VH-VL binders against q9c7g6. Designs and how they scored, part 1

Every score and structure here is a prediction.

Target 1, 215 residues: q9c7g6
Amino acid sequence: CASTESLTSLTQNNAAEIELKYLVSQHGWDVRRLNRDDEDEIRRVSLVQAEAFHIPLALFDDFFFMFFQAEVLSALLYKLKNSPPDRYACLVAEQTSETETLSSSSVVGVVDVTAQTESSVLRYFPGVEEYLYVSGLAVSKSQRRKKMASTLLKACDVLCYLWGFKLLALRAYEDDAAARNLYSNAGYSVVETDPLWTSTWIGRKRRVLMSKRFS
Positions, changes and structure headers below are counted from each chain's first letter, unless a header gives other numbers; Kabat numbers aren't used for antibody chains.
ipSAE, averaged over its two directions, is called F for ESMFold2-Fast, E for ESMFold2 and O for OpenDDE. V2 adds 0.75 times the mean of E and O to 0.25 times the DockQ between the complexes of E and O.
[cut] marks letters that were taken out.

## First folded at step 2 (VH-VL; framework fv_dargistotug)

Design g01
Fold by ESMFold2-Fast, scan of step 2:
Structure g01 (fold): chain C 215 residues (1-215), chain A 123 residues (1-123), chain B 106 residues (1-106)
Amino acid sequence: as target 1 above (215 residues)
Amino acid sequence: QVQLVQSGSELKKPGASVKVSCKASGYTFTSYAMNWVRQAPGQGLEWMGWINTNTGNPTYAQGFTGRFVFSLDTSVSTAYLQISSLKAEDTAVYYCARDEDYDFWSGYYFDYWGQGTLVTVSS
Amino acid sequence: DIQLTQSPSFLSASVGDRVTITCRASQGISSYLAWYQQKPGKAPKLLIYAASTLQSGVPSRFSGSGSGTEFTLTISSLQPEDFATYYCQQLNSYPTFGGGTKVEIK
């Protein structure tokens, strides 16, 4: 648990390195890549995502939540180990330190960015060979702020530029007006909506593919 | 229309327990966090904590751990505040208030409030 | 916890007066400050969020300003219905409220 405090102290004593570590610093939030050498941070990220995407159960919810969180952790560890550093990133948001205390830094928001070549997306972008897919956007309840998700999405923009990609893509449910408004305000545009007949007897929800393109 | 309706006033003896309800309507209950705010007679507003309506996980402000429990029944879109081992200093109006987990504008704020539940502890 | 100090605690003003209420934070909170109005016997009502953004349905005579540690709520022309207690709230960390300002209309 000592490694986090040591890293924070070193970061504060090296201003040039601090600037290179943070992709975005806006509205009281700093966004950077997850420190893959920090086991506590990896566990924190898995908890934030598990809490955001867990569907509560009436019975034995604590047991099933523990299982779900373990699955999220396993998936994160797999991606960190098996992805090239310029084709996958887990981005984390922490509160900008305006105090002199070192204990204030904790991960409170997360988003995943993965390089993909899926034909279901590329069919809408002639001349594009690959794109960055944005997923797993989650905000911690302890520091929930309306600007954190927007700052995480801005960090995805910066990463897209740094890695030389020209397209960001994501999917949202058509009936999730709040998520769609968030993405629209971040500069994403609707590309395609699942066909109307997708909402059939099997009860599938319609999805919206959204994208943000850079020249 | 968004509405938060709280249970009626309670008169309790010291050492008793009370359970206050807050029933939400007019929106998707699990899309917005629920906060609890206390106001003692003649005093200001004091944030007690909140509960994530999607996960059921509560977070308590300093001073409200132990005797205070936040819970949910999502099937009826209702949040609960339970106070055990009541003390005279727990006499207050308790409010539930809504906010949301996503960053859709500059910060989050308590946009809708329940009407308040007066809990009086005396014997 | 971030402490909020409101000034003044009480003020009395005439209809048509400009009223100013100040809220000071113990540390920087950027623009993550809201203002609420509470009338006697009623729940608080959101007036302003993000330090300066007026909530829908709130009269334009209400305005907010400031950033960092110093914030102001202004009522440009006080009306009889503005009799209330006003609270600031920070949301840069776990929420905390100011002590309140009671506005009495003469």
Scores: ipSAE 0.005, ipTM 0.435, lowest interface PAE 13.0, mean pLDDT 79

Design g02
Fold by ESMFold2-Fast, scan of step 2:
Structure g02 (fold): chain C 215 residues (1-215), chain A 120 residues (1-120), chain B 106 residues (1-106)
Amino acid sequence: as target 1 above (215 residues)
Amino acid sequence: QVQLVQSGSELKKPGASVKVSCKASGYTFTSYAMNWVRQAPGQGLEWMGWINTNTGNPTYAQGFTGRFVFSLDTSVSTAYLQISSLKAEDTAVYYCAREGYYDSSGYDYWGQGTLVTVSS
Amino acid sequence: DIQLTQSPSFLSASVGDRVTITCRASQGISSYLAWYQQKPGKAPKLLIYAASTLQSGVPSRFSGSGSGTEFTLTISSLQPEDFATYYCQQLNSYPTFGGGTKVEIK
C-alpha cells in the first residue's frame, strides 16, 4: 500500500534507506538486505528458514516445529542486534513486481552472510585472515523459478566485493547433492570433506566445505 | 508421511468437461509447487504445467492453454485440473506431482494417476 | 523447449546384465536432470536427481552420470523388479521428458 515517495518520506534514516536498496535484480528476482525495522519481515524470514531446515519427527512434530521456528527467530534477532552492519547480513529475495509495493509476505528466499575467522576453514587458505560464511539458504518452494537461489548467491558475491572480503565459504552435507550442485553452478568448489569417522557422532552427517575466491 | 491422492477414473463423451482432484497430506501444502503431467495411452510423459500453491497462479506448457485450468483449494490441501470441451485426444492418465525443495530435486512425490477416457 | 533424446527406445536384457541408457539434451542443462522408473499401471518413481544423486531408498545398483548435454543411467546388475520404462527429465527450463526406454526380458 505505500508508494515509493511515501516510503522515502517516512524513512529519513539513510542507513534504513540503504538497507532497502537492491543488491541484485536478475531473472525476475530482487535481492536486498532484510529490513530490520519490520517485525513481520523478521518473522517471515524465520518461517522460511524453519520450513526449509525443519526435520519432521514421527511424534509431536507440530510442537517441535514451533520450537524450532522460535530458535531460528531468536538466533536471527541476536545476530541483527549484535553484529556490525558490514560483518553480518540477512538477505531476502522477492519477485520483481510492477506494483512497487513491498510487504513481508513477498519474501520467498533467504540467505545469511557472516564474517568469520574459524581455523577449521582458514587452515585451507594460507594468507587469508577472514572470510564470509554463507548459511541458512532457504527458498520457498511455492515459487518454481530456478534462478532465485542463484540470485541470492550472486548477492553474496556483491557483499563480498562491497565489504572487501576475498573469500566466500559454506558447508553442505555430502549427501545433499542438490544443494552441492546449486553451489557448484554458482561458482563454488569443494575444498575438503569431513572425515568418514565424523558420521559416527550421533545426529551428525558428513559435510563438504566449499569456497569461492575473488582476486 | 507425504501422500498425493487423486480422484477416480472418468469416462466422458466428447464436448463434456472433467475435473480431476489431487489431495495432498503430510506436508505444508503452500510450500511446494504442484505440477501436472499427462501420459496418453502407449506414450511417454508430457509436462502440462505447474501451479504456485502460495499465490494460486498457474503456468501452462505450450499446448495446454484455454481448455485446461489449474486451480487449488488450500483449505483442504487440494489441487485441481479441469479440462473443458473434451476431445478424444485428451484420453490419458493425468498425474499430479510435487516438486522437491531445490529445482534440481525432481518430482519427489506423485499421485497415483487419474485415467480420463474420452469416447463416443 | 529443450528436447531430450533417449536411446535406446527398447532394450532386451537378462537378469544380471549391465544396462546403460543415454539421454541427450538439445542444449546445456548443467546437472538439472532427473531419472524416473515407471512400471505398468503405476506412477513414475524418482530414481536419480541432480544428474548423479541417488534418491533415498533406491538400490545402489542404479547410478547416474553426466553434465551439460550428455547423461547416462546405469543399472550395474539387472534384477527382475527392474523391468520397467525409464525416463529422463530436464529441469533447467520449462520441464521436458525424454521419450522413454523400455527395458524388457529377452
Scores: ipSAE 0.007, ipTM 0.539, lowest interface PAE 8.6, mean pLDDT 82

Design g03
Fold by ESMFold2-Fast, scan of step 2:
Structure g03 (fold): chain C 215 residues (1-215), chain A 118 residues (1-118), chain B 106 residues (1-106)
Amino acid sequence: as target 1 above (215 residues)
Amino acid sequence: QVQLVQSGSELKKPGASVKVSCKASGYTFTSYAMNWVRQAPGQGLEWMGWINTNTGNPTYAQGFTGRFVFSLDTSVSTAYLQISSLKAEDTAVYYCARDLWFGEFDYWGQGTLVTVSS
Amino acid sequence: DIQLTQSPSFLSASVGDRVTITCRASQGISSYLAWYQQKPGKAPKLLIYAASTLQSGVPSRFSGSGSGTEFTLTISSLQPEDFATYYCQQLNSYPTFGGGTKVEIK
């Protein structure tokens, strides 16, 4: 006979174990959910994303990078703390190998998946009430392999299925051929491209909305 | 709240110049583009062009180059439309309008009537 | 330039009527279309953007539909304050407006 405390503890331990289970293992890469209890891993994830999306400056770049990384870390911590476990996930990729090197640098790829209901996306999908939005796809500079990125995207497919969503969506810059090819190869198709003159509007670049639907 | 307030009506002779102002309030002026749209008496709406309030760079629609100049004074959150060498066919109500979602005009000035007659 | 053709140019209607206005584009513009309402002596007001998304504060009796080249604005139950001229506008290229549809009291 389990008490309320015992049931809560068992449920928490089971959820943590499920969260650490690999979603996909392909092409030498293992993808799983971020371990919320590993502060070193949370810091590594923020570093990988900050390095991927930071544009270096000639003067005081170290200073600005520190602030950018702090913002990335803050956003990650906010999402981890305030999102239900079936509406947000940070996925991490690590190399499949024997236990030769277990270190704080084992995580080499990251992607975020967030449940959203934005009208700017749903207007293209009559009958769909919500979707999973893929963002923050980042690969460590030392690895930068298409197979790792594709495996991360396949893990997003698995979560879409497990969480009962029918739609995955993401945005890429129209002029980013590498990213667009990666997403097309992962099964995404262009839904809409920002208007031609969008690039003249207050420094914004044209983006494409891409989606992947499940029957 | 967002508001765009334009200068008052102008009555000009052919060959004169006019400068219409559009003062913005209730939002960060440089975060939204400003458009100019005119409407001749009894006619529909005609887009004239826009100005990037962050860079100051104007873009003109076909037919609105040379005599028409868009400018800004960001210190007072004001956009300007200047028309030189006025012609009778320039008689119209001129509107400024703020961009929303890449060319969707969510807020408009009240309009400035420019009448060109002898 | 992309040309927009509105039909009808003019219609007479009574309060409570269902009103439909059509906008046709000379080439595909996906969902990059907005609808505006203009009352005599007043500036236009944005009603609908992205073909079907209602602007904040606009009554639910207004709706938009369509994509590509054929678009429709519908007022499900016309109210006295709805007597105005309506314009469509495309955003896929430099903005252009339709010729307008004037909705008048019968």
Scores: ipSAE 0.000, ipTM 0.440, lowest interface PAE 15.1, mean pLDDT 81

Design g04
Fold by ESMFold2-Fast, scan of step 2:
Structure g04 (fold): chain C 215 residues (1-215), chain A 120 residues (1-120), chain B 106 residues (1-106)
Amino acid sequence: as target 1 above (215 residues)
Amino acid sequence: QVQLVQSGSELKKPGASVKVSCKASGYTFTSYAMNWVRQAPGQGLEWMGWINTNTGNPTYAQGFTGRFVFSLDTSVSTAYLQISSLKAEDTAVYYCARGDSYGYEYFDYWGQGTLVTVSS
Amino acid sequence: DIQLTQSPSFLSASVGDRVTITCRASQGISSYLAWYQQKPGKAPKLLIYAASTLQSGVPSRFSGSGSGTEFTLTISSLQPEDFATYYCQQLNSYPTFGGGTKVEIK
């Protein structure tokens, strides 16, 4: 009983260290989990996502951008502190380098993966109790988007396998051919498309739910 | 918290006009559609249409074109329903309701309703 | 327009009863259906959206099921506060409501 308890403690300690290992290394890009103890890296991630998803405003755009980035940062910090390590991950992509492979300044791509149980997704997958939702995919403006984005999506596949999930899901705009082609090439298939009249709603574009299943 | 507060009841004569207001609070007004729903005494719910709060463009259901006008004042987060040339058949409780941004998960918040009575 | 037919239009029930209300659409509407509760003199309250998703704050005794053209709202054990009129609504095209089902105390 004492021997088993000692082994369990050792396993738990080693698992935490493994979180910082690279999940995927392809096409000159390395993908790993965000280092939650690196404040500079957390700030860099929030900047990359804020730049990708910010909608510019005519007046006070610099102020609203700073506000938006602060909101992104606050949400990230909350998820990192309050989510179990096998139910939420922020994945970062950096260029393969002979020096500073874990440097916060080298982070140029980000994606979030969250365990979810929303019935709006699960209704299409009988027998599935929960899934991993892929969101916040963002690549720094200076990088080759296609290769880095596909490597981040491959890392989501690896995480799905490591955590024992059977389903990955995400949403893309119906009229975003580039994003839809990216996801289709990564193995995702369209499950549902928003109703036609939602395109007349408040500047909202129709979205498609896409999924990738593992058996 | 999200709240929609409508103007008080109105008693009007046939041929008059009425303007019902719906003041929103607790959320970004221009990020959600505003819907109008009518309920005649003892009858069910009838969707009248919606207004895009970002663009100001209204869409009317069949039967609510002509005399009915949806409008906004975004500076005070308020939506308006105006009915011209009132008829006895317009007697009803009029509700404003916030539309969900996803288009298939409405209507999450409703005003308390405004009774419009048309009588001579 | 897509028409919704609710049945029954009226039902009489006792506290503790299981209540079932059906909504039929004239065309396929996938899962784009919501259920509302309206008490006398009050605005409708959202109970269920996307056919089967319970709105936050709504008691677990309420459940929804169905897809396509036939949908059901179930109250597993009726409580005094549940005596109200219930409406279904489709959102696959411009919104339309069913005629309502009035649930009265027996």
Scores: ipSAE 0.000, ipTM 0.420, lowest interface PAE 17.5, mean pLDDT 80

Design g05
Fold by ESMFold2-Fast, scan of step 2:
Structure g05 (fold): chain C 215 residues (1-215), chain A 121 residues (1-121), chain B 106 residues (1-106)
Amino acid sequence: as target 1 above (215 residues)
Amino acid sequence: QVQLVQSGSELKKPGASVKVSCKASGYTFTSYAMNWVRQAPGQGLEWMGWINTNTGNPTYAQGFTGRFVFSLDTSVSTAYLQISSLKAEDTAVYYCAREDIVATIDYFDYWGQGTLVTVSS
Amino acid sequence: DIQLTQSPSFLSASVGDRVTITCRASQGISSYLAWYQQKPGKAPKLLIYAASTLQSGVPSRFSGSGSGTEFTLTISSLQPEDFATYYCQQLNSYPTFGGGTKVEIK
């Protein structure tokens, strides 16, 4: 009786651990947490984000790209080392595959999720003391048609559930219709828009705060 | 096999309290969310909210704050819905429903049989 | 809240008829839509999830289509056991149900 009880407990624990390895699988994409012990995967993630957010320059662009990628890598390493595992996660997306081998080169999408308490967000949510902030959503150029971004956003929902947060929040540029439509389709609603005057200054674009609520 | 078994029907007077149970079996209780859905006589389905079975944190839909409380007893894989200060408009069938939010796409895959709560003088 | 508008609210049909029920969302919900069948005195039964995926054990005469804001449930050849109320549900945000469509015998 005790022996069978012990084996049942072990089997249940192993199944739960396996289920938690992949947060979401949909539309041909698997999303999981970044493997912090895989240096190649960390470098791959920094490359995917750098390629997505790099603004090309007319002169010395190769130099500036290498510098930008190094900055992204340094920021990622800092967050991984200094954030509690239930307050920050880097999520990665790869194609659904029958193979058992995972490769750092298979990572083609990334998103960051960070616990935050900023008053500029919390003022709109009485009774909420902290929220998960979604940022750094990046999909490699070759994979943009495969709905990977929606799967990464669904993984943020799952993480919100697992960590017990009640609110997901993010910011998008007001003039970025594609991004706003993506977030709206993922269940986010506009909460706040930057003042009109912010668009009159060099280097300033209006953003919208969007949110999605849970338990 | 997966089953959700709810407690029997209740007949209560206005001002009383009721506690409906939903006992789960055949799966790891804390790996799935539990939702509560209400259906008043002759009306459609109305989502009341859910409880995170891993953390115990409930979320209530608009209109179900205050008198409604979701809770758990993980040692017996049971979810509870408590309604205090019962009113005639609380008369309805109450369903519990399991949600696998980690699966490819979420949906309510298993439902309890429903508990009829009748509030009348 | 995302509102789901289901139409028609009521329809009369005969055995063998093709029946189509529509569900419209107030905002985009991608494919996070499920369809349920409810018979009098019973709990709802899942028919379709992910807008178009048929649940195991559900007859192939049931099919779902659509994405974004416009969705349809189709019963290709209505059977006597199909007379029931049908509900759509979105799970892209806090879950909400459509108002239901009651399918009655003509």
Scores: ipSAE 0.007, ipTM 0.490, lowest interface PAE 11.6, mean pLDDT 82

Design g06
Fold by ESMFold2-Fast, scan of step 2:
Structure g06 (fold): chain C 215 residues (1-215), chain A 121 residues (1-121), chain B 106 residues (1-106)
Amino acid sequence: as target 1 above (215 residues)
Amino acid sequence: QVQLVQSGSELKKPGASVKVSCKASGYTFTSYAMNWVRQAPGQGLEWMGWINTNTGNPTYAQGFTGRFVFSLDTSVSTAYLQISSLKAEDTAVYYCARVGDYGDYWYFDLWGQGTLVTVSS
Amino acid sequence: DIQLTQSPSFLSASVGDRVTITCRASQGISSYLAWYQQKPGKAPKLLIYAASTLQSGVPSRFSGSGSGTEFTLTISSLQPEDFATYYCQQLNSYPTFGGGTKVEIK
């Protein structure tokens, strides 16, 4: 019984250690999974994403984003509660330090990775049943000049490998040359571009679907 | 429980006006655009335009400028279609429809039951 | 703007038949096409969006295919409740509907 309880305690300690393990450490940045037990870190992540993406550009986006700041937090909490640990991850970036101290205030970059089966993506990849969708890539305004985004994308590659997926997909605005260049440099290729008329009749910025294939 | 309920049928004389209502329930009214679609007796579907439920800004298809007015009352989650100076050719079933948004794709995922407007002498 | 041509306009079929309806766009619309079913006296119901994505709750016997200017709706084994009028719709510009295809019992 004591042996069983001791093994359980060791297992719990190892799980906590795994949760805090870094996926990538490059260019002065460490990327790891979000600490689900840190409510301040969850709020910090939501703030970083809300600040980066609170730009309502289309009719449906405008409606939805009236309450955008609250919805970002709610969506993150929902994903954390309702997703299997190998089907969703929120990845956070922090600056490499001499001493490893987990703190919500140290998070300066974030990206979400979600397993999806949407036919709008899979139709371009016969034989693929599932892919990882990269979204919510955001960098704190104070850190936007550094190589953090590329390190977050490399962490997505690592996660894709660890989870056994063959395809990563994401969307970027067609007119966002910086984002498109970032993704192209990370190995992504354009699959599809939004119709020209979306800018005219709904006021939405056109997006491009990009993908990265493994194997 | 998500639904659009439209007002009842109308019988009008040429030259009169009519106001059709479309009441939304079970979802956040201002999160979805509202569209209007017309169907004349025995004919197909014809898109009339849409209204931004957050801003109240309407957009009309070319054939529906002038006599047709889209409006809304967000306090009661209701959209309205008003037709002025009614003509016999306005006889049709008028539908309201919500536009769903999935990634980069749009579609009319929820429809009202339709309102028959008959214009006759 | 963009015109959609459906063929056939009318189709007679028996229960168990495989039914195919085509929709042709006057210009490229990528995958921005939806299919609707309308029964007499009822509002249209969404069947398929993004050319090939089945709406939740729609039976698997319905399928859509195509991209660009050529699209098809297929019912693999027609059921009694499938006798209806079917419409395609493009959403690549201001929405337009096809003329409809009425599927009647033979």
Scores: ipSAE 0.000, ipTM 0.456, lowest interface PAE 12.5, mean pLDDT 81

## First folded at step 5 (VH-VL; framework fv_dargistotug)

Design n01
Fold by ESMFold2-Fast, scan of step 5:
Structure n01 (fold): chain C 215 residues (1-215), chain A 119 residues (1-119), chain B 106 residues (1-106)
Amino acid sequence: as target 1 above (215 residues)
Amino acid sequence: QVQLVQSGSELKKPGASVKVSCKASGYTFTDYAMNWVRQAPGQGLEWMGWINTNTGNPTYAQGFTGRFVFSLDTSVSTAYLQISSLKAEDTAVYYCAREWELPDAFDIWGQGTLVTVSS
Amino acid sequence: DIQLTQSPSFLSASVGDRVTITCRASQGISSYLAWYQQKPGKAPKLLIYAASTLQSGVPSRFSGSGSGTEFTLTISSLQPEDFATYYCQQLNSYPTFGGGTKVEIK
């Protein structure tokens, strides 16, 4: 959904799911907020994100992966303890279960949403003072990943409406056609692409800023 | 080499049950979703549903609930399709197919299993 | 479910001809469209994914184009081994296949 009217319809259609703690339940996937009191779930989330964003190294990759996962875990714990509940959320996706057995190992997808005021984004939106930034979208192997990722993004729309924000923003690599298509299908539009010269730097890729606005 | 090998053809009477197997090799079985596709004689391809190879949870297309069951045995990298209470209209070639995600495509297919329901 | 309509349902063409098959979706599917070739008695083979990307090992005479709701598969110079039925498939939601196009070589 791209407008406040469409988002209102989305929220109404998912009222029962929200009342049952879930923000969205679509295509066999349930999306809810991370349970900050569940240490195993926090560890599971950090593992899912670390696996998605880890760049394998030629030597001692296991050591560097463990270090990277520990950094992801530390950052997550910091955000959970130090962010107001209406300015940061870690959203988790789990497959719709016919049983009520709770399990932290059921988490198979993750996305973060954070309230931000960065000038690098706000310069493109005169009159907007803050926005929700979508990051860390990670989904486990197999599993109709695209439907899970789409459902996580739909949950970000619901939070945007519930928290009273008018703008969602994210960044993707310019050469990542799959990610750009996913975000475009979810209603995001390209705002700005990094200058051509950024690709001349060793290890630096051009990024695209994308946004979804609700009036 | 990556491949999917299905069980042999079956000839069954109406009311019987059949179980088709699809054995994967050459890749990590739980990294890819498995889909089932049906093709009746002289007809086109019809998607039946998929099974999450990591969790074992199946999803069925409309028209394939009740009599059709998808299952797995991850210890032998095998997916199964079971059809109960067979009817003549179930006569078809049944394919398993691995789903390549982002971009989405069915990149590896089994050779097909002909299930004939007659008499 | 998203419906895919293929046209034509069948065609006859001579070796060397340019052949175009169209696939129309009932709603927008971005580029989540694949093309398959099926020869008699065989399983389908992936030709093209993401609407326009050729699968490795597929001859360069095959190409795909389109986005949204209108898609085409083109064979630039038909060969005898191209006798087959071609199917489009969308993967934007629950997968669905087009009705197929049977290509007969004269």
Scores: ipSAE 0.012, ipTM 0.514, lowest interface PAE 8.3, mean pLDDT 83

